# Designs tried in a protein design chat: VHH binders against Uncharacterized exonuclease domain-containing protein At3g15140. Part 44

Target 1, 337 residues: Uncharacterized exonuclease domain-containing protein At3g15140, of Arabidopsis thaliana (Mouse-ear cress) (q8w566)
Amino acid sequence: MASAFSAFRVSLSRISPFRDTRFSYPATLALAHTKRIMCNSSHSVSPSPSPSDFSSSSSSSSSSPSTFSLMETSENARWRPMCLYYTHGKCTKMDDPAHLEIFNHDCSKELRVAAADLERKKSQEFNFFLVIDLEGKVEILEFPILIVDAKTMEVVDLFHRFVRPTKMSEQAINKYIEGKYGELGVDRVWHDTAIPFKQVVEEFEVWLAEHDLWDKDTDWGLNDAAFVTCGNWDIKTKIPEQCVVSNINLPPYFMEWINLKDVYLNFYGREARGMVSMMRQCGIKLMGSHHLGIDDTKNITRVVQRMLSEGAVLKLTARRSKSNMRNVEFLFKNRIK
Below, E stands for the ipSAE of ESMFold2; O stands for the ipSAE of OpenDDE; V2 stands for 0.75 times the mean of E and O plus 0.25 times the DockQ between their complexes.

## First folded at step 17 (VHH; framework vhh_6qgx_2)

Design q07 (from p05 with S33T A50V; at its last look DockQ between E and O 0.28; V2 from the best seeds 0.00; counts 0 for: pae O 9.4 > 2)
Fold by ESMFold2, look of step 17:
Formats: C-alpha cells, structure tokens, sequence
Structure q07 (fold): chain B 337 residues (1-337), chain A 124 residues (1-124)
C-alpha cells in the first residue's frame, strides 16, 4: 500500500504531531458546549475482531525508551495520537482524509474486548465503571473519564476537558502549560479549549444525565455505577481542594469510589502501588502519550478490563461521611498504605 | 528491576550538614516526580520534600523549609537532599520515592517506588 505517512516527517521525530503547523487545529471553538463522543463500538457487546487481530502478537507501539522507526509497508502499524479536539467533541476536520490518517478518532482503540475475555468474568454490583485519572499539580488541568460497561467490559463513551486554573497569573499558567504540555505538542489545544473547573462540572453533570448515571434527583453516588481511580488522592483530596478553589460545593457523586490498587491487592494477593506497576505485573504495554490524562485513563481502563476478564469483582473501597467530608471510611481492611 | 538506593546518611552534630543521594534505575527517571520521606523512631513515614519531573518545581514540609534543598540530576538519574542546620529532631531513616503523576500528594500510599532508606542521626 502507498498510503504510508507521506506527509509525516521522514526523519525520526517526536510522536506528537501537535507541534507541527501541518496539523493546524481550527482557530475558533465557538462554544464551550460539547456534544458527547460516541465510541465506535458503543453498542457492540463483543464485535468479532478481523481474522488477523487474534494472531497479532507483534509490537505495534512501544512505551519503552526505544523508538519506532518508520516502516515501508502497506500495513503501517504506527501509533496515531488521539485527536484532542475530537475527545472534546469539537473536531471540525472529520471530513479531511489527511487529518483522519494522522489523528486517531476511535476512542476505544487499544480497549477492545474479545468474546473469550468474558468467559471468566463475574457479575458486578454496578452496571458501569467510570474510570478517572486527574492531571494537575496545584489545580486540576485535565479532567478525563471513560465509561466501561461492567457486563461487556467495552468502553461506552468518554468525557474529556482541559481545565483552566482561576487562581494563577497568566504568566504562571503559560509557564506551567509549556512545561506540562509543550513537549507533547498539546499546549495550543489546551490554550484553545481549557475552561474553568466550575464549567467543567456543569458540563460533566449534563453528560452524566445523558447517560442516566446521575442527575439532581440522585442524592448519593452514581446510578448503578462507580468511579474507579488509581489511588485515593484524586477523589479523596484533589476534588475537594479544587472545589474550594472554585467556590463550589463538593458534588454528591464524589462521595464514594473504588481504588483500583486496593482491589488489585486483594484479588491478586500482591501489591502494585501505581498504574505502571499494575500494568507491568499484568504484562500490559504502556500506550499513548505519557502524562496526558486521557491516555493514562485509557491505560488504567486496560487494567480494569484485564482484572474483570480474570474474575475480579470491583467493589467500593472508600466513602466519605455526609456530616464531615474530611472523614473517609476505608472499606477494605487489606489496602495500600 | 526498579531500584532506588539512598546513600550519604550518618552521624552528625547538631548544626551540621549532610547530603543524601538517591540513585535510580530500572525506570525512565524523567517520567517521575521524586520525593524524600523520613521515618523517626516510633513514628510513621512523613513527607519531607518533592521535586517535579522537570526539576523546576519543589515543595517542602514546613519544618525543613530554608534548611533542606531537593535537587535532581537527569544525566546521573539521581535525586539529592542537601540538609543544612541539622537538628536532633531530624534524626530519622530517609527514603527516596517516585510517583508517576505530579499530584503533590505527600501520602506514602500514592508513591509507586521506594528505596530501602539511609539513616541520619543528629546528636547534640
């Protein structure tokens, strides 16, 4: 095939095309509102992969320190970065073949489930898991969530926003965003799309209601669903701190969660203290752009899918007190300390 | 095999200085936020200092601000803790630790990799 990356730089380069002006994003994003993104396989419980998918044990992408060279072949297996305007529901170039060949627009890539993976799966107490991994040092900078169907293990949808700090000077923001996202080439997308946390919460609640996962009539937690985090910090500490900074009440759906590390410890009988450790122990390759929150969330989801396929039951590991939000009850006696 | 190895501990008089070093291997050093924790006899581990992946941001627990300096060397894959004006209450086993995200957690449960520790004893 002659469909190789002819518009891509021939010399070995960084994996992020966002630094290249050839990949210009639209200059205007007229609305802060974003239509939800439907993943390609949202209604396919277990689509049959193509005949070659089960036999592909080759390394198509590497998270190792080594680099991929360009391949002269009709089947280019090179990783494509996710279109971040697409993950926000704002891509205006879906009809541009060159754009589609450079950027991935399949939010379930690397997350597909084969029918055989369901053979050992056990029933779950929830219909859906919302996998979340926040990014940000002082204030949240990225808010990514993937919905996983607990019965099929398939990714249903995603919610992804970049978050603009409200308590930092413009100069401090610019320096931090360049340091965080400049090497990845996503700093321009961040500047074009980031919105304050209060607005993110407003849009998130609309999105939750669209999926029947929560609405204002839901008083506690999520409807037949639970958040899954890698560690306690994101929901236990960072969300409440951000709510104070943003002058909003702690949303009631953040009152309980599943710390995947605690479930992992109890299911496998061995400790893994972080995402990379869990993936390494499970033999799962780290994929995507390092430290981009949506990619980390996809990697955590791959651990969730592996654990479910091996018979894990994901149960709440923590909940906070309605009378004192600082009090968190840990529900597993054997947990990561 | 992931390995964090602390060195530079020892016995020192109050008011003195020590420099701790942590050699990292088995993982991509530049991908990790690095921190120092310490555990005094009979106490739990407590946060001392953290340095961002780039080295451009640092944070310290209040009791060591102005006396301790964390730094990292990407060429040598090392994290250092310069400890000046040492006090007897600084006596502890000092651990280096690594975490993937720069979340400034300060909580041991959020750190993925740990060294075995190096003992610092500050005598009057």
Amino acid sequence: as target 1 above (337 residues)
Amino acid sequence: QVQLVESGGGLVQAGGSLRLSCAASGFTFSDYTMAWFRRAPGKEREFVAVISRSGGETFYTDSVKGRFTISRDHAKNTVSLQMNSLRPEDTAVYYCAAEWHGKWTGEPSEFEYWGQGTRVTVSA
Scores: ipSAE 0.527, ipTM 0.819, lowest interface PAE 2.3, mean pLDDT 79
Fold by OpenDDE, look of step 17:
Structure q07 (fold): chain B 337 residues (1-337), chain A 124 residues (1-124)
Amino acid sequence: as target 1 above (337 residues)
Amino acid sequence: QVQLVESGGGLVQAGGSLRLSCAASGFTFSDYTMAWFRRAPGKEREFVAVISRSGGETFYTDSVKGRFTISRDHAKNTVSLQMNSLRPEDTAVYYCAAEWHGKWTGEPSEFEYWGQGTRVTVSA
């Protein structure tokens, strides 16, 4: 019994070519004639009274001792920790003098550039560097970024979020946070501010757009900007893993980055094992709390500024393959392996 | 003083087994990711295996997958590498390393502390 395989000819219905409606946007050049209102302020010239008498009083030039106002050279501005509530946009003490005495709300003041630092600076391929140093072992716990202007070497802004794990138990989270941020005295801030990684990405994309660094309507990477990392782990490994955990797609702006260690090796011809090693070799003082992501990001930024001031050119060191996002191509042959 | 002391190296025939041990002291062992590296004669140091702080996660280089097992003992502050089905190409000095940050890609520069190494020789 020859079972008749009825070949259902799926009729490829001719989807009609939708008409090119050329919306002619009328270029109404509204020449707004800004009428310069000439405010005729008739300043009445009150008459200057008469230059009366010359009395020659011998003013004994008491040589007031020039109080050399020791301009306390601003160099001794006591380092103040960054207000972590402020970095999250949650500081309620913006006008509290006692709070402002203890905490810093301006990261740019910590990362000042002298005019002399620009003398040997070379032109860069990117206009902006996004320095990043993620914290967290199982899941990301901290997402700190500083934006550096490649021309001025100045810090333009920061993005900082504590990240709340979504797969870990609350007990495991609390224990981990107590061990990591409790030792730094910032565990309370973490608990008050930490948000899921998905929300961090959403807020970060808003921040990127506000700085014209990325457009969501483009499947492209960063606009004239590059991530700068201390090692490959942050962007190569941790971000993709966290995206899986958070059930989100890998953002397209994480496809390429600059590993500062590779740049450092190729520029100085010497190996550095990490941030602290680079800083030591460069004679840069470590500031803040080590293993607090925002402070480490600042310290990495100090290394970036130093390298730029010495004439380094920061180039991409790693790129994900378009065919397989798990495959990373490295541009430098000479790498810390 | 921070110390990592490797032991358990030696001469073994191909197909044999060895267990390396690394004793850690002078730092909070539970706060560190632990790894094994090796350096063969005339080659660069290469990543072999890593174990997370909790011991819940392990990773291996492809050449040792299914043959080597990394483990740690928090009570003894030790990390171990069980090496089975050893091959002549496994001949190297094996190093124990410790990393605090949890940021590792298998690059040696990511590890803060290193042992002096233990020699493993696999004869044909």
Scores: ipSAE 0.007, ipTM 0.292, lowest interface PAE 9.4, mean pLDDT 86
ESMFold2 (binder alone), look of step 17: mean pLDDT 85; pTM 0.874

## First folded at step 18 (VHH; framework vhh_6qgx_2)

Design r01 (from p08 with G102N; at its last look DockQ between E and O 0.11; V2 from the best seeds 0.00; counts 0 for: pae E 8.0 > 2, placed apart)
Fold by OpenDDE, look of step 18:
Structure r01 (fold): chain B 337 residues (1-337), chain A 124 residues (1-124)
Amino acid sequence: as target 1 above (337 residues)
Amino acid sequence: QVQLVESGGGLVQAGGSLRLSCAASGFTFSDYTMAWFRRAPGKEREFVAAISRSGGETFYTDSVKGRFTISRDHAKNTVSLQMNSLRPEDTAVYYCAAEWQNKWTGEPSEFEYWGQGTRVTVSA
């Protein structure tokens, strides 16, 4: 009984080429007449009056708690978003004054440290902190890192990559990116710059070596540096999961880290459930777009700088077992669960 | 300053419909699960409905399933509750609430922000 597989010839109807309507937007040269408003400096001299009364008001020295305002030294500099093409080494507009006015190209300027912030700083176990805050629910979508000098509390450099999923369908990726980065107006730059996680790791290892933070010839972790996370999820769970998806080994420098939440709990004696909670409790203003990984990494860095300025010592909070990398030892007795 | 402002409450007959609205300001609306709670006279506040940060998931208490629909508008920073087939037992002050949702796990934390409430009265 010969089953006649009827070959349904789906007729590929000729979708007609939509015409290139060249909308010639006319260059109307609006001559902005610079009216020189002459600010007349009228000098009015008004007079000297007099003298006396010595009333001995007892200066009750109310020791106002010195709100150690991390001096945003430039109070008046309008926050500018960072050029995300620049963070990927792909900015082609460094000679465009309009672009330079709109976008920031210097991360260190956003995270300045005042001399007064160093007065209560304690010696640290590490010379450098690598602050990290990953984005992506299914697969990693963003891999941002800031280097903080533990002595100066200054930001030394950043590594930032958008990550292209390799197991998700293109349709699922596009929908997810539209929902996440589309809302932030950065979906275009994501599409232009996103690379597979394997390539991100390769470029990251080159960057680590350029900063003398890791050597591929050593089976060891970071050189005199530690990752700082807001929670355990990023390094404990998400990185290993992504390594499996990307068919790569877990990098040896992800064996130990500092969970800032655990350090925060032990330093302040208060629980913070996340970055926003820590910032609120510390009186730190959130800057940038929440859920943009590079901006969240900067905000976590602000918390790190505040804690250091108040005399916190950042210690390892978690370490993977050498016998089984899936097993994590937590080093603090009091920790956020 | 964070604000949640409810509207749309009122008097309605049993079997009638109301649409509640909550306008959110002073926080990143897209980062939060939005929810409705209610407090009936002499009762504790109870969960009614929630919608995930993306709007892709909705949750309802059993007593309102099939009658109430929660929705959100990201462009307007609003959450709405369409209430159909209202019953006298739905009489309560309805509160809008916002909860930060974990970006990795989607795990809710606690409802951090609350509105002042809007009164719904269903007559027999």
Scores: ipSAE 0.027, ipTM 0.443, lowest interface PAE 4.7, mean pLDDT 86
Fold by ESMFold2, look of step 18:
Structure r01 (fold): chain B 337 residues (1-337), chain A 124 residues (1-124)
Amino acid sequence: as target 1 above (337 residues)
Amino acid sequence: QVQLVESGGGLVQAGGSLRLSCAASGFTFSDYTMAWFRRAPGKEREFVAAISRSGGETFYTDSVKGRFTISRDHAKNTVSLQMNSLRPEDTAVYYCAAEWQNKWTGEPSEFEYWGQGTRVTVSA
């Protein structure tokens, strides 16, 4: 079984913002050492939203991406795709004004929280939510995670990696990546940055430890935090399958999670079959490309923020058995009956 | 408004063939993974086949591998299921479904849009 990225379902042309030549990534970007990205933090190597976005000249943003802005408010009029070298901490053009005008280098830009959004918010059992949306149909190809502060709803940080398959021939990989990312204009970034899943897990565990979210002494799950997924498949099925392929043990932090669809159904009393459906039903404008896991992860985060602001309490919906990792207990069904 | 409309069902003898079609409208067809599910009498829906956005990758449940072929036509916004060497156990209502996240899940609850189904009956 595999996962592949799905695009925006309604009123989209087949032309994505990444196929617009204005949004194309430079073919020969030099890779930097991986840098830690800390959104809205003085410890972040990335620029904060205030110095990186609002003082720029007029720019040519009118040419992009018009199909995604049909229902946008004026505050969303100038959407820019994220620099995917930046999301990996590898952008070498942070000092280039032309580059910064084309690409967003602020992981929290579409995810800002106003003071009024906190008025109906309820206390949460967790200090942080880690929103994750894996991509890849055969093996994982993209591993994006956003940390959301459960008290303030603000985005804290981003972990994002492209993942290189280990069981596919080079020819099969090239065909698959061209098919998935070629029209997006991101196939070169993928080839430049993708690393094996085992290495992604190693880097992820360092990142988790730096945030005090998990370390090797942590039993199961995360320290006062929970993963949030759109559906069960990513953590329930895809992670264990990838661990077998990569010859690693299932990491203990993937033993429990929150399926946002279940919380959504319980809170609103209506079914939502996916991210786009939840956003449509809530009147939340879809931003970015549905071809990329990082954009989906940001959009899922916007649903999380909306639900929190309306008083939802996000609780674990699934947990693996310690005695048999293939057995998953679905905690949510007992709460709504 | 999103619509998925299946056609091509009917009665066929074991060993025969049918071709199902699903016409899609109200969304950007090329952005969705398309799938077929089926519900046999007295049973739950089960996954049959899926096809990627571009049409380059397909996935089948084990019981239909080698007999069924899923395909899509972006010019006509249709998904088809060619069913060969049909068996009585293939008798079911067949549903077309669409998933925007491209997760390749086998779970009906993960699919956003559904057709009303077309009946396939395979007799001896």
Scores: ipSAE 0.012, ipTM 0.491, lowest interface PAE 8.0, mean pLDDT 77
ESMFold2 (binder alone), look of step 18: mean pLDDT 85; pTM 0.871

Design r02 (from p08 with E99Y; at its last look DockQ between E and O 0.05; V2 from the best seeds 0.00; counts 0 for: pae O 12.5 > 2, placed apart)
Fold by ESMFold2, look of step 18:
Structure r02 (fold): chain B 337 residues (1-337), chain A 124 residues (1-124)
Amino acid sequence: as target 1 above (337 residues)
Amino acid sequence: QVQLVESGGGLVQAGGSLRLSCAASGFTFSDYTMAWFRRAPGKEREFVAAISRSGGETFYTDSVKGRFTISRDHAKNTVSLQMNSLRPEDTAVYYCAAYWQGKWTGEPSEFEYWGQGTRVTVSA
């Protein structure tokens, strides 16, 4: 280990992944061991932060804009990256206090909802929103989903998988993953956890059934829920392309979705062409990594929570044609083009 | 203030070369995939080329493969498009664009930031 650490110490651009014989993760990036990730503590008496936690966040948020926002109360707390082994059920350090101080095993602190945030909220057509932000260029590499309760705006659960391409040589995969994740320190976690897309879909369908969001008897879409994306590409284009590559049928729950950019345009009367633009216009600080899909999904969720707290109603923006599932009907006339 | 400013366009004879440049400011350049699009009169914007955040991966539309080369310079916050063996059908306004996500897309609606364009005219 000392020799491996010495070799990686020469590389000043990255943290060494080989300090011990376990599947190690850089200290700033890690995962936790479970199939179901609870973003709100189920054993907590109160879902709100403790008075001490809120006081610390509140003192930092006093330099915020005059309009109090959900994110301003929590943005100045010490950011802790999500344990990426935990989200895949492979964290071996759940009982290590130093590890728990560095890595977040509960995202509720960053996505908490105050009672004041519900005062202007309007009734929604869905019970849940599933916020998704896929990563990948040729094939999907990351599949993260957050469930948001549409009534309370609280995050219910997270489904997160790294996805292993099946049409690339191992050498091509290694080069691509090093280029994409090497500077982030995520490449080892990806290699340790990534599974083929077909298996991701199988595990996702089990997870959906556990939440009563869909099962094999469900016709179209999700049961009283909708996917929310930042843009159309993820569900409109990337999912069908990946299904062809993976030799699986397009799942019926991907037949309709909400493009948050179109809802944003119609609610605020101003254009935001991407997540960063929406966050800048809302005064929401970008948190987390510079391109992990799970962190982008959390940031998009913070925009969703802000929009809901200001009275937005999230409606379907697109659906596939029953006669030709590759044809997409756009339901908003005023949309990002 | 986010800005993408293209330069290097002009009039050139068929078979000639031009090098386009795009200067980026107001955002963290290394966080974005960069691309070039073009629009001929009366046509929709079409994808030309893209380069990954690191510069390690490039993508080209078929009609420009082997003739155009995209590159980026992180020290100068610039993206360049070397255009060789130019043809009259390459005549268009060329746009620089930026995309936050690491996935490749040819759809203009997915790109977050855009320049105002630089005109390239290739004469017969």
Scores: ipSAE 0.514, ipTM 0.810, lowest interface PAE 2.2, mean pLDDT 78
Fold by OpenDDE, look of step 18:
Structure r02 (fold): chain B 337 residues (1-337), chain A 124 residues (1-124)
Amino acid sequence: as target 1 above (337 residues)
Amino acid sequence: QVQLVESGGGLVQAGGSLRLSCAASGFTFSDYTMAWFRRAPGKEREFVAAISRSGGETFYTDSVKGRFTISRDHAKNTVSLQMNSLRPEDTAVYYCAAYWQGKWTGEPSEFEYWGQGTRVTVSA
């Protein structure tokens, strides 16, 4: 009994190419005449009188608190946003003077250290700090890291990747990106550059090896370096969760870290709830876009530099158990909960 | 795997009470703000209540203030919504959601963890 498999020829209907209607939007050059309103305000402030001579010479030596002005010794160079294509190694406009005027391509210039800032600096346990501030709620969306030299307090390099979620729907991703990075005007860059977290880890490990910070042939953590976070969430919670989502093992270099909030509490004897609180308490101006991971990482780095310049020693604050990586030991007695 | 599982929905008369519960798993519960949303028939999803990570702060939409109470149990990884003095206008599917720490806007987000919802029907 020869079962006749009737080959249903699905007729590929020719979807007709919709015509390129060139909407020629007319460039109406509206010459807005900026009327110079000459506000002539003539306020005749009256000559209030010459009160008398009282000479009392009390030389109270007001020890002016040496406002350790981190001398923005940089000239009045207007803050410029970082070229995010550049941070991804994808900038094609390095020969465009207009692009170079608008965007910064050197993060070390934004985070300069004055010679005076080194006077009270203490020796550190680590030679390098990897400052990290992850973005993303369900999945990681941004993976920014700055390397700080613990001796010079200078920024050595950065690693920055936008991360494309792998379990979220495209519609959900687009809506999230529009709401987060669209508001910052960087949604296009995200769409052009975002890669899966697994690939981010692979590229990050190459970058770590190029800086002699990690060797894949070693089951050990970072080489003479430590992660610095603003809270425990990034490394304690979010990275392990993302590793599960991405079906990868937790990298061995995420076994221990420095929570800057705990270091801050122990050094200053006061609590800070987050980056903005630390910066405010330290008199550090927030620069860049808040909730852009690379800008927040730079701001955390400014707090690290300030604390180091004031004589702080950055020590490990948390370590995962070797027997159970889900268990975290907190190494500081006094910590922010 | 991340899971939020709602329970406690049902049919209740006007003026009655219900207690909703949401069991969380697959993420660090203590690192998230927990919230309840609802969607009435033919309406958009709206914010109902939220509780901070520590449980020290709570937020409510104006229509449920004084009637609804949100709470969380860190030991059980659960968030609850006690609903008293229920009204026909409270009829909806109620959803549990988990939010990452950040600026609270009260707007629903597709970028947070969501439950499948539990139906609450309040009869006149």
Scores: ipSAE 0.000, ipTM 0.241, lowest interface PAE 12.5, mean pLDDT 86
ESMFold2 (binder alone), look of step 18: mean pLDDT 84; pTM 0.851

Design r03 (from p08 with G102D; at its last fold request DockQ between E and O 0.09; V2 from the best seeds 0.00; counts 0 for: pae O 8.4 > 2, placed apart)
Fold by ESMFold2, look of step 18:
Structure r03 (fold): chain B 337 residues (1-337), chain A 124 residues (1-124)
Amino acid sequence: as target 1 above (337 residues)
Amino acid sequence: QVQLVESGGGLVQAGGSLRLSCAASGFTFSDYTMAWFRRAPGKEREFVAAISRSGGETFYTDSVKGRFTISRDHAKNTVSLQMNSLRPEDTAVYYCAAEWQDKWTGEPSEFEYWGQGTRVTVSA
């Protein structure tokens, strides 16, 4: 992995303690009124293209001969793929019964919380967790986020965009997308919807402001919320790398995060080095096998919900240095190496 | 139970060749990116090579490019590292690793499954 983070040599010595300004305010009123489980469909300003040729079949088995696979159960055979136009807030086929039978339009499916799940839950230092799992080899190709209410553990909204690379030739992009998504049928949605990373960040910041999680006057971090990742790579490495490629400054909300693997290690006293390992150890069935960032984000969210229900407290595990943003301080002594 | 078992290590003269193999079991092999890392005496683990889930894309650290070839065999659930034109500085324990997500990174902490390693010694 090449380093391209020269653009992040920015002093932050004037920035006030980031948690003082964020955590002196109550949870946002807008999020308290959003009991919808659906994506922000009203965010769309223009009609989405029809996904006329996109179809995904349910799979009864994505693994074999493995006996440890979470995907060999009969429940996996009933799984329906999410409508990816819906997750972008752009589905125009919500009135088509055949479409609704094929595709899932409920972002909280497999993420529902029962009253019993809250009985052992402990109070959290944040009101919300933003679970993120980036996809992309060279540049980011998918930017999915789920908001989890830390008190109820419910998913309150999602933000999902496909990202169009800017440094690859058109031919290279087409070959890569066909290779990554062509067998899954996702490549059509990607070509219809993908936008440059700079525009993704602009739309993300509007979405954050709509949820009162951040605005342009926020100096550092999120308002009473924290990002949760599976590993450090997404926010530590990939975001700054992509910001250089896209010629934008590193956004202030990406200065700190929670690596779920480190919290998991300290809470359970055992190592799990990835999403699948955490799910297997917790007895959580892996949902989907399409290697979509939104599906992985949902699976990571199911681990978050399990850990919260068992009494875990999710704390920041990493932050960038104010004097040198290329340096990352790890806040847990016992962490995945 | 997930297992990655490396084999093919040994002693070889500089300029020689060696093929490492890693047998995978306990998970759906075709769902994972596969990689080789190595640890030289007194050093930390370092990335050597990776191959995509489909086998269509490969990546190499600069010091081995043109000399090492990573490949995978979905019928046998194996990943291999063909090492040619070996040098004394290639002496290390070589580890097989697997990761579900598309992360092209040299960070060992980002890989989910690991083998126990196989030792390669390249004499001058």
Scores: ipSAE 0.649, ipTM 0.861, lowest interface PAE 1.5, mean pLDDT 79
Fold by OpenDDE, fold request of step 19:
Structure r03 (fold): chain B 337 residues (1-337), chain A 124 residues (1-124)
Amino acid sequence: as target 1 above (337 residues)
Amino acid sequence: QVQLVESGGGLVQAGGSLRLSCAASGFTFSDYTMAWFRRAPGKEREFVAAISRSGGETFYTDSVKGRFTISRDHAKNTVSLQMNSLRPEDTAVYYCAAEWQDKWTGEPSEFEYWGQGTRVTVSA
């Protein structure tokens, strides 16, 4: 018995094109004649005179003014947004004084370390920390890294790339970027600079080699350096997932990392749910735009510098198994779950 | 710059209704739980309602359950509080607030951003 599936033809009714009523806003001509008051006043003030003499030789002892080095507390340097074209090597306005006044082109100036901050600093197991905070819920949208010298606590350099999704439609990407970066005014620079994750990894490996942090001819991890994350998810989950999407192998330098939340918990004996919580508890002012990866990476770096200045030792908190890279061993007994 | 701008407050009779709105700007609205708080004269600020970042979960203080409804519009970056069956005890300045949630785990933080508030007065 052949059941007749009746094809209901839903009639697409022709909604008529509503007319272009050109409302002609009238050009009101307000002619405000502001009068040029010419005030001429001439006054002739006179030449008064000459007085003469007195020679007195007093041997004033040149008390060398103690140059109170006004450590201009660099705190008053007006925060300037980072030039994101510069971070991508694409800034064409390095000769424009107005551009250099508006935008920062030196990340190290934002993250200065005072001599007093080194007094309680302890020796570290690593020479360098690579602070990372990825953006992107589906695919990675932003790949920001700062290098911190573990001895000086200074920022050495940065790597920053916007990342273009490869499995999303253009419409979906545009909507996602508008939602993520539109309110921050960063959507344009994202569209101008974003590259596929595979290319980001290639450029990152060149950068790592330039800093002697990794050698491509060795199947080993970072050289005397460790990634520092705010949570496990970035390196534990997000990077491997993106590698699958991008059809690349997981880079060998993503095998171990330092979760700052776990270090924070063990050092201070208190839980912090995230970057903002750590900063608040430490009395560190959040600078820049929250959820902009490069600014969040700078803020995480501020927490790292604070913890180091207070005598924290940053140790590995997680490591992938060599036999199965999907298995992660957590090295801290007390950790945030 | 982050801004939360409340609107919709006013004078209403007991049993009446008001709809408060909060317009958010300068941050990724979808990464925050949004909430309403209120402060009555001579009292401390108290929690009224919250809505999760996705809008899938809502929370209310017991005194407003069944009368108040919190909602959000991601396209407009707004959070609203529909207040029905208003009582004199609901008289307060109402504040919009935003709580950051971890982008990966969804764990909430503390309420970071606050509006200036809108006054609601319920007459007997």
Scores: ipSAE 0.014, ipTM 0.303, lowest interface PAE 8.4, mean pLDDT 86
ESMFold2 (binder alone), look of step 18: mean pLDDT 86; pTM 0.876
OpenDDE, look of step 18: ipSAE 0.000; ipTM 0.265
ESMFold2, fold request of step 19: ipSAE 0.599, 0.608, 0.561; ipTM 0.838, 0.843, 0.825
ESMFold2 (binder alone), fold request of step 19: mean pLDDT 86, 86, 86; pTM 0.882, 0.879, 0.883
OpenDDE, fold request of step 19: ipSAE 0.000, 0.006; ipTM 0.291, 0.280

